# Designs tried in a protein design chat: VH-VL binders against Probable Brix domain-containing ribosomal biogenesis protein. Part 27

Target 1, 155 residues: Probable Brix domain-containing ribosomal biogenesis protein, of Methanococcoides burtonii (q12zb3)
Amino acid sequence: MLITSSRKPSANTRTMCKYLASFFNCKYMTRGKMGLIDIVSLCENGLLMVVGDYHGSPGSIMFYDSHGVELLSIHLSVFYPDGYKYTPLKALEPSINGDGELFNLLSYYLDIPEGECYYDSKCLIASDDHLEFVYLDNMLFRLNIKNYRKMVMSE
Below, E stands for the ipSAE of ESMFold2; O stands for the ipSAE of OpenDDE; V2 stands for 0.75 times the mean of E and O plus 0.25 times the DockQ between their complexes.

## First folded at step 13 (VH-VL; framework fv_daclizumab)

Design p6 (from p1 with heavy chain S57N; at its last look DockQ between E and O 0.73; V2 from the best seeds 0.00; counts 0 for: pae E 4.2 > 2)
Fold by ESMFold2, look of step 13:
Structure p6 (fold): chain C 155 residues (1-155), chain A 122 residues (1-122), chain B 106 residues (1-106)
Amino acid sequence: as target 1 above (155 residues)
Amino acid sequence: QVQLVQSGAEVKKPGSSVKVSCKASGYTFIDYYMHWVRQAPGQGLEWIGYINPAYGNTYYNQKFKDKATITADESTNTAYMELSSLRSEDTAVYYCARSEWDLWPGDYFDYWGQGTLVTVSS
Amino acid sequence: DIQMTQSPSTLSASVGDRVTITCSASSSVDYMHWYQQKPGKAPKLLIYDASSLESGVPARFSGSGSGTEFTLTISSLQPDDFATYYCQQYDSYPLTFGQGTKVEVK
């Protein structure tokens, strides 16, 4: 998976990209002047995640396949617990837990195993209302879901 | 610099079809979505749908799904919209408009074509 | 669908007047855009994301609001500003526009 931002990201949005890259053990690339074709070519047949900005904070997360087809887009706001401070995370393998349609979509596209959150793990807890990022039994941050869009499957 | 030039006005009979073109210049055509928006006489603006010219995938307003077909030709930097089974209520000015591919939520149209009047009568 | 309702539908104003146009959404939206359309021309983007001024747009235009209520203001109306103004949301598909507000000479 490759993580980048929309153009002209705020510092908070860049920090979220770094946090997500550290959580998922994947590469973050600065967007710069690259267009869709350039960025998709760097994904090496993997998933592309784009973090969008809203008034100086992360406002969306969009997923594209290696052919630039939009798979899932999430409109959100961010909640940080008291004392929030970004630091790189240990490269533990993440798991996903939860229920609902968004959980099923993320479980499918992220291709990470379903598993319980325990004291020495990385865990994404997903529902249609929240995405909670848990590390060593502490919530790092929560994404509050405003809406999401999935692409209609083509046959 | 960026320019969207549409085909000329059309007068059509009910039951026929029309294909409107939108030729892009001054930017990399396949890096942007192309949308179509209509404006009936004396009315406001109504979004029809878009195409991603790089891969040909489309998304339609359900109101227009059975009326409009959006395509693109990468070799000529041209987007097309075909309207089928024309009725008098399809009389409108049809605009093409460009957006970034990574602005959802929050898409807006930074450049528009000049519009193509399609008149359906008798 | 999110419905956008503009007020007023038409207003008459003189050069130099402060003009205020409102747009109400049927549900809360974060992303609101304003367009200007002159007779016989395509719409032109004025303001994106409620309050961000597009490049080349005069500073007399401003936007504000959040949630369900948004305002476009022209601080001192100029002859070039007689036009129809549309708001547009993109928090969900289908994209929807307001009905329009025509600003005409008094």
Scores: ipSAE 0.288, ipTM 0.746, lowest interface PAE 4.2, mean pLDDT 88
Fold by OpenDDE, look of step 13:
Structure p6 (fold): chain C 155 residues (1-155), chain A 122 residues (1-122), chain B 106 residues (1-106)
Amino acid sequence: as target 1 above (155 residues)
Amino acid sequence: QVQLVQSGAEVKKPGSSVKVSCKASGYTFIDYYMHWVRQAPGQGLEWIGYINPAYGNTYYNQKFKDKATITADESTNTAYMELSSLRSEDTAVYYCARSEWDLWPGDYFDYWGQGTLVTVSS
Amino acid sequence: DIQMTQSPSTLSASVGDRVTITCSASSSVDYMHWYQQKPGKAPKLLIYDASSLESGVPARFSGSGSGTEFTLTISSLQPDDFATYYCQQYDSYPLTFGQGTKVEVK
């Protein structure tokens, strides 16, 4: 997976991108002025995640396939626990657990195995209302889901 | 510089169809959604729908789902909107307008075409 | 659909006046944009995301608000500002505009 942001992202949005990249063991690339073609060309295989900025904070996550087709978009707000400070995460394989449609979609698109959260793991807890990112039994941050849209390609 | 240049004014009979074009230049055509917006004489703005020129997927306002068909030709950087079964109520200025592909859920229109007047009269 | 209601529909003002236009949404929205339109011309983006000034737009224009209430303010009206202004939401489909506020010479 490749992770980038919207154009002119805030420091908070860039930090979120770094966290997500670290969490999923993926590459974060600076968006700059690149358009869809530019970004997609760098996404050889897998998934493209774009973190949108909203008034200085992450406001959305959009998923695209390697061809640039939109798959899923999430409208969200971010909650950081007290004392939050970015720290690179260990290269552990993340797992996902939870329930709901968003869980199913993320599990599928992110290609993350379903599993329990262990004390020594990266774990994404997903529901239709929130996404919690847990590292070594500590919540890094929570994404509160306002709404999401699933894109279905017609064939 | 970014430009959206639309086709000229049209005068059509009721029941006929019209196809309006919007040629884009000054930017990568497929990197932006192209929207169409209607404005009846002396009235406000109505969003019709959009197309992603990169893949051709569209989304319509339900009000116009049976009225408008939006297409795009990447080879000519041109978006089209066809209006069918024209009625006098379809008389309006029609605008194309672009938005960034990743602005959801806050899309806005930073560049507009000059508009195309479509007049439907007997 | 989210209905957008602007107030007032028509506003008479003089050069130098402080002008405020309100836009009320039928439900809470996070993203509100403002456009200016002059007769015979296409709308022009002024403010996006409620309060962000579009590049090239004079600083006398500003936007504020959240939830269901948003405002566009012109701190000191200039001759070039007599036009019709529209708010627009993209919180949900379909995209909708306010009915417009015509700012005319008093």
Scores: ipSAE 0.465, ipTM 0.846, lowest interface PAE 1.3, mean pLDDT 93
ESMFold2 (binder alone), look of step 13: mean pLDDT 92; pTM 0.941

Design p7 (from p3 with heavy chain Y103M, light chain L95F; at its last look DockQ between E and O 0.41; V2 from the best seeds 0.00; counts 0 for: pae E 4.9 > 2)
Fold by ESMFold2, look of step 13:
Structure p7 (fold): chain C 155 residues (1-155), chain A 122 residues (1-122), chain B 106 residues (1-106)
Amino acid sequence: as target 1 above (155 residues)
Amino acid sequence: QVQLVQSGAEVKKPGSSVKVSCKASGYTFIDYYMHWVRQAPGQGLEWIGYINPAYGSTYYNQKFKDKATITADESTNTAYMELSSLRSEDTAVYYCARSEWDMWPGDYFDYWGQGTLVTVSS
Amino acid sequence: DIQMTQSPSTLSASVGDRVTITCSASSSVDYMHWYQQKPGKAPKLLIYDASSLESGVPARFSGSGSGTEFTLTISSLQPDDFATYYCQQYDSYPFTFGQGTKVEVK
């Protein structure tokens, strides 16, 4: 997975890219002037995550496939627990836990194992209302879901 | 600066097909999605689908998936939409429209072509 | 699909009138936009995200609302404002428009 931002991101949005890259053990690439084709052509694992800026804060997370097709886009706000400070995380393999449609979509696209959160792990707890990022049994931050948009799946 | 120039009006018989073009200028063609939207006479707007011109990947409104085929030619900065098995109810003005790919939530169709009238008449 | 329903379908007004157009969504929508369309022309964006005025749009246009109910207001109608107005949701595929509201000379 490759993580980047929308063009001209705020400092807060760049920081969220770093948090996500550290959590998922993947690369964050600064956006600069690159367009879609430039960024997608550099994506090794086929999944692209773009963190969007809205009024100087992270406001969206968008997922694209290796052909630049939008898969899932999430409108959100960020909650940080009191006293939270960014530090790079140990490269533990993350797991996902939760329920609902957004949990199923993220479980599928991120291709990470479903598993419980425990004292020595990285865990994403997903629901249609929240995405909670848990490290060593402490919440790093929470994304509050305002809405999301998905590709219609044929099943 | 940014311009989307569409091909001219077409009059077609039922059962035939038509291919509408949309030539882009003033921006990097492969960095934006291109959408198609139709408007039947005296009626509202309907979204048909889009193409990512960089890879030719498409996504369609289910209503139009068997009617419309969207393509793009990067060498000429031109998007196309072909309508097959034309019926009188396909009579409409067809617009191309551009969007950013990475600006949701807050994206919209920022530039539109002038429209192409397709008339299907027996 | 999210259905967008506008009211009224047509209205007759005079220059200087306050004009109000409503748009109702069948499900909650965060990203609703308003477009203006004059005969023979492509639609033009007026308002994005329910209430944000697009660059170059006159200040007499405003938008409000959230959830399922939205309003476009023209505070003092001008001759250039006789047109058809569309609301549009950008929350989910397929993107859908309201049926339109034609504002015509009384």
Scores: ipSAE 0.139, ipTM 0.680, lowest interface PAE 4.9, mean pLDDT 86
Fold by OpenDDE, look of step 13:
Structure p7 (fold): chain C 155 residues (1-155), chain A 122 residues (1-122), chain B 106 residues (1-106)
Amino acid sequence: as target 1 above (155 residues)
Amino acid sequence: QVQLVQSGAEVKKPGSSVKVSCKASGYTFIDYYMHWVRQAPGQGLEWIGYINPAYGSTYYNQKFKDKATITADESTNTAYMELSSLRSEDTAVYYCARSEWDMWPGDYFDYWGQGTLVTVSS
Amino acid sequence: DIQMTQSPSTLSASVGDRVTITCSASSSVDYMHWYQQKPGKAPKLLIYDASSLESGVPARFSGSGSGTEFTLTISSLQPDDFATYYCQQYDSYPFTFGQGTKVEVK
């Protein structure tokens, strides 16, 4: 997977991108002035995640396949626990657990195994209402889901 | 400069179909979503749906899911909307409108076509 | 669907007047935009993200608000401003517009 942001991301959005990249053991690419199609072209085999900035904070996550087809978009807000400070994560393999449609979609698109959260793991807890990112039994941040949409391909 | 130029007015019989076109210029066509919005005479605006013209992915207002089909041709920078099973209630001005690709949520329509009047009458 | 209700539906004013149009959402929204439409013309973007002025739009236009209440203000109405104004939310699908506010000459 490749992670990038909207064209003019705030520091908070950039930090989120770095965290997500660290969490999923993937690359974060600085968006700059690059068009989305240009970035998609760099995603040869995999998923493109675009974190959208809204007034200085992450406001959305959009997923595209390697051809640039829009797969899933999430409208969200971010909650950071007290004492939040970005720290690179160990290269552990993340797992996902939870329930709901969004869980199923993310499990499928992110291609990470379903499993329990252990004290020594990266774990994404997913529901239709929130995504909790847990590292070594500590919540890094929570994405509160306002809504989401899945796209339909035209025939 | 960015321009969206739509096809001309249409007069159709009930039960028929109509396909409206929207030709884009002045920007990279595939870098923006193309939306369709209708406005019945003397009424407000209704969002119909949009397409990612790069790959043909669409999202519809449920109200129009069985009414409108949105397509796009990258080679001609043209978006299309086909309305099927036309009824008098479908009489309206139909607009195409552009929005950014990766700014959802919070998309807005920064450029609009001039509109296409579709009149459905027996 | 999120219902958008504008107030008033019709507003009579004179050149130089301060004009305020309100848009009330049936539920809280984060993203609100405003458009101007003149007869026989397509809508024109005025304000995006509640308070950001679109390029080329006169500074006499401004937007504010949050949650369920938003406002469009014209500080000093000009002859070119007589038109119908629409609010639009993009917080939830489907996109929805207010019913419109017609600003006409008093």
Scores: ipSAE 0.058, ipTM 0.712, lowest interface PAE 4.1, mean pLDDT 90
ESMFold2 (binder alone), look of step 13: mean pLDDT 91; pTM 0.929

Design p8 (from p1 with light chain Y31W; at its last look DockQ between E and O 0.60; V2 from the best seeds 0.00; counts 0 for: pae E 5.2 > 2)
Fold by OpenDDE, look of step 13:
Structure p8 (fold): chain C 155 residues (1-155), chain A 122 residues (1-122), chain B 106 residues (1-106)
Amino acid sequence: as target 1 above (155 residues)
Amino acid sequence: QVQLVQSGAEVKKPGSSVKVSCKASGYTFIDYYMHWVRQAPGQGLEWIGYINPAYGSTYYNQKFKDKATITADESTNTAYMELSSLRSEDTAVYYCARSEWDLWPGDYFDYWGQGTLVTVSS
Amino acid sequence: DIQMTQSPSTLSASVGDRVTITCSASSSVDWMHWYQQKPGKAPKLLIYDASSLESGVPARFSGSGSGTEFTLTISSLQPDDFATYYCQQYDSYPLTFGQGTKVEVK
């Protein structure tokens, strides 16, 4: 998976991109002025995640396949636990658990195995209302889901 | 400069179909969503749906899911909207409008076509 | 669906007047935009993201608000400002517009 942001992302949005990249063991690339074609060309056989900025904070996540087809978009807000500071995570394979449509979609698109959260794991807890990112039994941050959409191909 | 130029006015019979075009110029066509919005005479604005012209992905207002079909041709930088089973209630000015592809949900319509009047009458 | 209700529906004013249009959303929205439309013309973007002035729009236009209440203000109405104004939410689908506020000559 390739992770990038919207144009002119805030420091907070860039930080979120780094969090996500570290969590999913993926590459974060600086967006700059790149258009869709440019970004997609860098996403060879994976998923493209674009983190959108909202008034200085992460406000959305959009998923595209390696061909640039929009798959899923999430409107969200971010909650950080008190005192948390960014630290690169160990290269552990993340797992996902939870329920709901969003869980199913993310499990499928992210290609993350379903599993329980262990003390020594990366774990994404997904529901239609929130996404919790857990590392070594500590919540890194929570994404509160406002709404989401799945795109439909015209053909 | 960015321009969206729509096809001319249409007069159609009930039950027929109409396809309105919106030709874009002055920007990279595939880097923006193309939306369609209608406005009945003397009424407000209704969002119909949009397409990502790059890959043909669409999203519709459920109210129009059985009424409108949105397509795009990258080779001609043209978006289309076809309205089927036309009724008198479909009489309206139809607009195409551009928004950025990666700013959801905070997008806005920064450029509009001039509008296409579709009149449905027996 | 998020319903957008503008107030008033019609506003009579004179050149030089301070004009305020309100838009009330049926639920909280993060993204609100304002458009101006003149007869026979397409809508024109005035304000995006509640308070950001679109390029080329006169500074007499301003927007404010959050949550469910938003306002468009014209500090000093000019002859070119007589038109219909629409608020629009881009927070959730389907995208919805206010019913419009017609600003006409008193």
Scores: ipSAE 0.343, ipTM 0.811, lowest interface PAE 1.9, mean pLDDT 92
Fold by ESMFold2, look of step 13:
Structure p8 (fold): chain C 155 residues (1-155), chain A 122 residues (1-122), chain B 106 residues (1-106)
Amino acid sequence: as target 1 above (155 residues)
Amino acid sequence: QVQLVQSGAEVKKPGSSVKVSCKASGYTFIDYYMHWVRQAPGQGLEWIGYINPAYGSTYYNQKFKDKATITADESTNTAYMELSSLRSEDTAVYYCARSEWDLWPGDYFDYWGQGTLVTVSS
Amino acid sequence: DIQMTQSPSTLSASVGDRVTITCSASSSVDWMHWYQQKPGKAPKLLIYDASSLESGVPARFSGSGSGTEFTLTISSLQPDDFATYYCQQYDSYPLTFGQGTKVEVK
């Protein structure tokens, strides 16, 4: 998976890209002036995640396949626990659990194993209302879901 | 210099169809979504839908899904909208408008075509 | 569908007046834009994301609001500002516009 941002990202949005890249053990690439075709060519048949910058904060996460087709788009806000200070995470393999349509979509596209959250793991807890990123039994941050859209090719 | 140039005005009879074109220049055509918006005489703006010209995928306002067909031709940097089964209430100015692909929601239309008047009369 | 309702529908004003146009959404929206349209011309983006001024737009224009209530303000109306103004939500499809507010010379 390759992670990048919308154009001209704020520091907050770049930081979220780094958090996500650390959580998923994948590469974050600075967006620069690249367009869709340029970015997709760098995905090497993998998933593309784009973090959107809205008013100086992360406001969306969009997923594209290796051919640039939009798969899933999520409108969101970010919650950080009080006093949280990020440091790079151990390269543990993440798991996903939860319920609902968004959980099923993310479980399928992210291609990470389903599993419970243990005291010694990385765990994404997904529902239609939130995405919780848990590391070593502590919530790193939560994405509050405002809306999402999956691609509809034939109406 | 981003530019969207639309085809000229059309006069059509009820029951016929029309295809409006929007030729893009000054940017990489397949890196942006192309939307269509209409404005009936003396009325406000209505969003019709968009196309991702890189792959031909579309998304329509349900009000227009049986009326409008949006397509794009990458080789000519041109988006099209075809209106079928024309009626007098389809008389309007039709605009193409561009948006980014990498923000949802929160996009805005940064460049618009000049508009194409479609008049449906007997 | 999110309905956008503008007030007033028509506004008569003189050069130098402070003009305020409101836009009410039928449900809460985070992303709202304002467009200016002159007769025979395409709409032009004025304010994006409720309060951010588009490049090249004069500083006399400002936007504010959140949730369901938004305003566009022209601090000192100029001759070039007589036009119709539209709000537009981009939170969910279908994208919807307000019905417009025409600002006319008094």
Scores: ipSAE 0.094, ipTM 0.660, lowest interface PAE 5.2, mean pLDDT 87
ESMFold2 (binder alone), look of step 13: mean pLDDT 91; pTM 0.936

## First folded at step 14 (VH-VL; framework fv_daclizumab)

Design q1 (from p5 with heavy chain S57H; at its last look DockQ between E and O 0.75; V2 from the best seeds 0.00; counts 0 for: pae E 3.3 > 2)
Fold by OpenDDE, look of step 14:
Parts: structure tokens; C-alpha cells; sequence
Structure q1 (fold): chain C 155 residues (1-155), chain A 122 residues (1-122), chain B 106 residues (1-106)
């Protein structure tokens, strides 16, 4: 997976991209002036994650496959716990748990195994209402889901 | 100097089909989604669907899934919309409009074609 | 679908007037955009993301609001501002527009 942002991302959005990249053990690429084809061509694992900026904060996450097809788009807001400071994460393999349609979609597209959170782990807790990113038994941040779009493309 | 130039007005019989074109210039065609929006006489705006010109993938408003077919030709920087089985209710000005490909959920249309009037009458 | 209701439908004003147009959404939205349309012309983007001014748009235009209530304001109406204005959202599929507000000369 490759992670990038919308054009001219805020510091907060850039930080989110870095955290997501660290969490999923993938690369964060500065967007610059690159278009969709350019970015998709750089995706080695066939998944592109784009973090959208909204008034200085992360506001969305969009997923594209290696063919530039939009797979899933999530409208969200981010919550950081008190005392938040970005720190690189260990290169652990993340797991996912939860329920709902968004859980199933993310599990599938992200290709993350289902599993329970434990002390020395990266764990994504997914529901249709929120995504909690847990590292070493501590919540790094929570994405509150406002809505999402599951794409059914017509060809 | 971004421009979207659409084909001319059309007068069609009920049951026929029409294909409207939208030629883009002044920007990289494949870096933006191309949308189609219609406006019936004296009415508001309705979103029809969009195409990713880079790969030809489309997404439609459910209301128009059986009415409109959107395509694009990268070699000519032109997007198309074909309307089938035309009825009088399809009489409207049809606009092409671009948006950035990563604007969900706040997609907006920063540039528009001049519009194409399609009149359906017996 | 999210229904967008603008008020008023028609507004009569004079040059120099402060004009406010409201857009009410049937459910809470974060992204609201405003367009200007003149007769026989395509819509023109004025405001995006509720309050961001599109490049090239005069500073007399501004947008505000959140949740279900959004406003477009023209601080001092100019002759070029007589037109129909539309709000637009996409928080839930599909894109939807308000019915429009016609700003006409008093």
C-alpha cells in the first residue's frame, strides 16, 4: 500500500499520513503535483490510500486499486488523545477486529488478518462508526466515521 | 485558461439517442474527473455521473443509470455522454464539469462547459 | 438523498446592499459549496467547503455555517452579482443542489 494526501495538506494531515504509514508499514509519499496515474503507478501492492484535508485537519480517506478504481471513501474526523505526540511505531504486523460492513471492507482491502488486540501489537478496531488505532495497548488516535461510500463501478 | 467546450444544441425525437461531447483544454485531462450535470428548463441542477478519464471507470447517479452512458477519449481530451430512449422529460441543458479526483466527500466543480441544450419533441 | 432548501427563493436588492442567502440541509453535512449562475450561462464556483473563497472570486463573497445551516453572504451587492445562486453538497450519495435563489434588482 502507498499513502499520500490531497494537494497542499496541512501539518495535521501530513502527521496522519505518517502515522498511517507507520501503522501499516508502508510508504508515505508527498503528493506534490502528482496526478492519479502518477501515484497509482507507484503503488507496488495495488492499493492507494489518499488522506483528504478539511480545514486543516484530516477529513477523509479514499482507497484506489492499482487500476485507479475508487474502492472505498470514508468521511471522517480525527480524535487524538491528550498529550498526543507522533512517534514512529515498531514494524509489527497489524491486525484488525470489529464488526460491520466497514470492518469487512477494510479487512479485505487492507489485507489485514483478524485478531484481538494485545499488549505488543498494532490493532485496528473497526466499526461503522469509528476506527481506533491501537499500539501497545494504547489508543494512538480514533477516526470518527461520519459516512462512507462503497463504490460499485460500472464498466 | 482551463476550458470545457461542449457540442452544439440537439433536437431529437422520442425514443432516439443523443451523444454530447465535452472537449477539455488548458489542463491535464486525465488528472481530473469529468462530471455531467443537467438542468431542465427553469429548474435546478441534477448530477448525472462522472468518469475517471485516466482509466475510463464511471459512476452514476442511480436515477440516470439506465439513461446516461459516460465515456472519454484521452487522445482527444474529450468526454462524452450518451442519452438513450429519449423522452420529453429529458429536455434540458447538459453540462460537463470537472473536479479533482480526491475531493470526497466535498467534491465541487471548479470549471464547467458552456452547456448543451437537448430538446426532445415529437 | 440529502435535500437542500434555499431561502429565499427570490431576493430583491439594490446595489450596495448586504445580501444573505441560506441553505438548509435535511441532514448534517460538512461540505457545502456555492455557485453563481447567470441566464444562459453555466454555473460558476464561488465558495467551497462552506467558507473557502474560490480563486478569482471577489472578497465581497463569503460563506459560513455548519451542520444543517449554511449561508452565502455578499457584503455589498454589485451590478455583476444579480444572478441565481445554488448550494451543493456531497456528504451522502448522490450530489444534490439547492433549488436556487434568484437575486434580482429591486
Amino acid sequence: as target 1 above (155 residues)
Amino acid sequence: QVQLVQSGAEVKKPGSSVKVSCKASGYTFIDYYMHWVRQAPGQGLEWIGYINPAYGHTYYNQKFKDKATITADESTNTAYMELSSLRSEDTAVYYCARSEWDLFPGDYFDYWGQGTLVTVSS
Amino acid sequence: DIQMTQSPSTLSASVGDRVTITCSASSSVDYMHWYQQKPGKAPKLLIYDASSLESGVPARFSGSGSGTEFTLTISSLQPDDFATYYCQQYDSYPYTFGQGTKVEVK
Scores: ipSAE 0.479, ipTM 0.842, lowest interface PAE 1.0, mean pLDDT 92
Fold by ESMFold2, look of step 14:
Structure q1 (fold): chain C 155 residues (1-155), chain A 122 residues (1-122), chain B 106 residues (1-106)
Amino acid sequence: as target 1 above (155 residues)
Amino acid sequence: QVQLVQSGAEVKKPGSSVKVSCKASGYTFIDYYMHWVRQAPGQGLEWIGYINPAYGHTYYNQKFKDKATITADESTNTAYMELSSLRSEDTAVYYCARSEWDLFPGDYFDYWGQGTLVTVSS
Amino acid sequence: DIQMTQSPSTLSASVGDRVTITCSASSSVDYMHWYQQKPGKAPKLLIYDASSLESGVPARFSGSGSGTEFTLTISSLQPDDFATYYCQQYDSYPYTFGQGTKVEVK
């Protein structure tokens, strides 16, 4: 998976990209002036995640396949727990837990194992209301879901 | 400088079809979505749908999915919209408009074509 | 579908007036655009993301609002500002526009 931002991201959005890349053990690439064709060509046949900015905070996360097909787009806001500071995460394999349509979509596209959250793990807890990123039994941050759109094939 | 130039006005009979073109210049055509929006005489704006010209992926407003067909030709940097089974209520000005590919929900139309009047009369 | 309702439908004003146009959404919308359209011309983007001015738009235009209520304000109306204004939601498909507000000479 390759993680990048929309153009002209805020510092907070860039930091979120780095955090997500650390959580998922994948590469964050600075967007620069790359267009769709350029960035998709760098995905190495994998998933592309684009983090969008809204007034100095992450406002969306969009997923594309290696052929530029929009798979899932999520409109969101971010909650940061008090005292939260970014620290590089250990390269543990993340698991996903939860329920609902968004959980099923993320479980499928991210291709990470379903499993319980353990004290010594990375765990994404997903529902249609929020995405909670848990590391070593502490919530790093929560993404509150405002809306989402899954791919709909044209007829 | 971004420019969207549409084909000229058309007069059509009910039951026929029409294909409106939108030629893009001043930017990388396949890096942006192309939308179509209509405006009936004296009325407001209605969004019809878009195409991702890099891959030919389209998305339609449900109201127009059986009326409009959106295509693109990257060799000529031109988007097209074909309206089928024309009726008098399809009389409107049809605009093409550009948006970035990687915005959601921040999709907005930063550049518009000049519009193409399609008149359907018996 | 998210329905956008503008008020007023028509507004008579004089040069120098402060003009306020409102747009109400049928459900909460975070991201809203405003367009200006002059007769026989294509719409032109004025405001994106509720309050950000598009490049080349005069500073007398401003946008505000959140949730279900949004406002476009022209601080001092100029002759070039007599036009029809549309709000547009961009939170979900189908993208929908308000019915328009025509600003005309009093």
Scores: ipSAE 0.365, ipTM 0.743, lowest interface PAE 3.3, mean pLDDT 87
ESMFold2 (binder alone), look of step 14: mean pLDDT 91; pTM 0.927

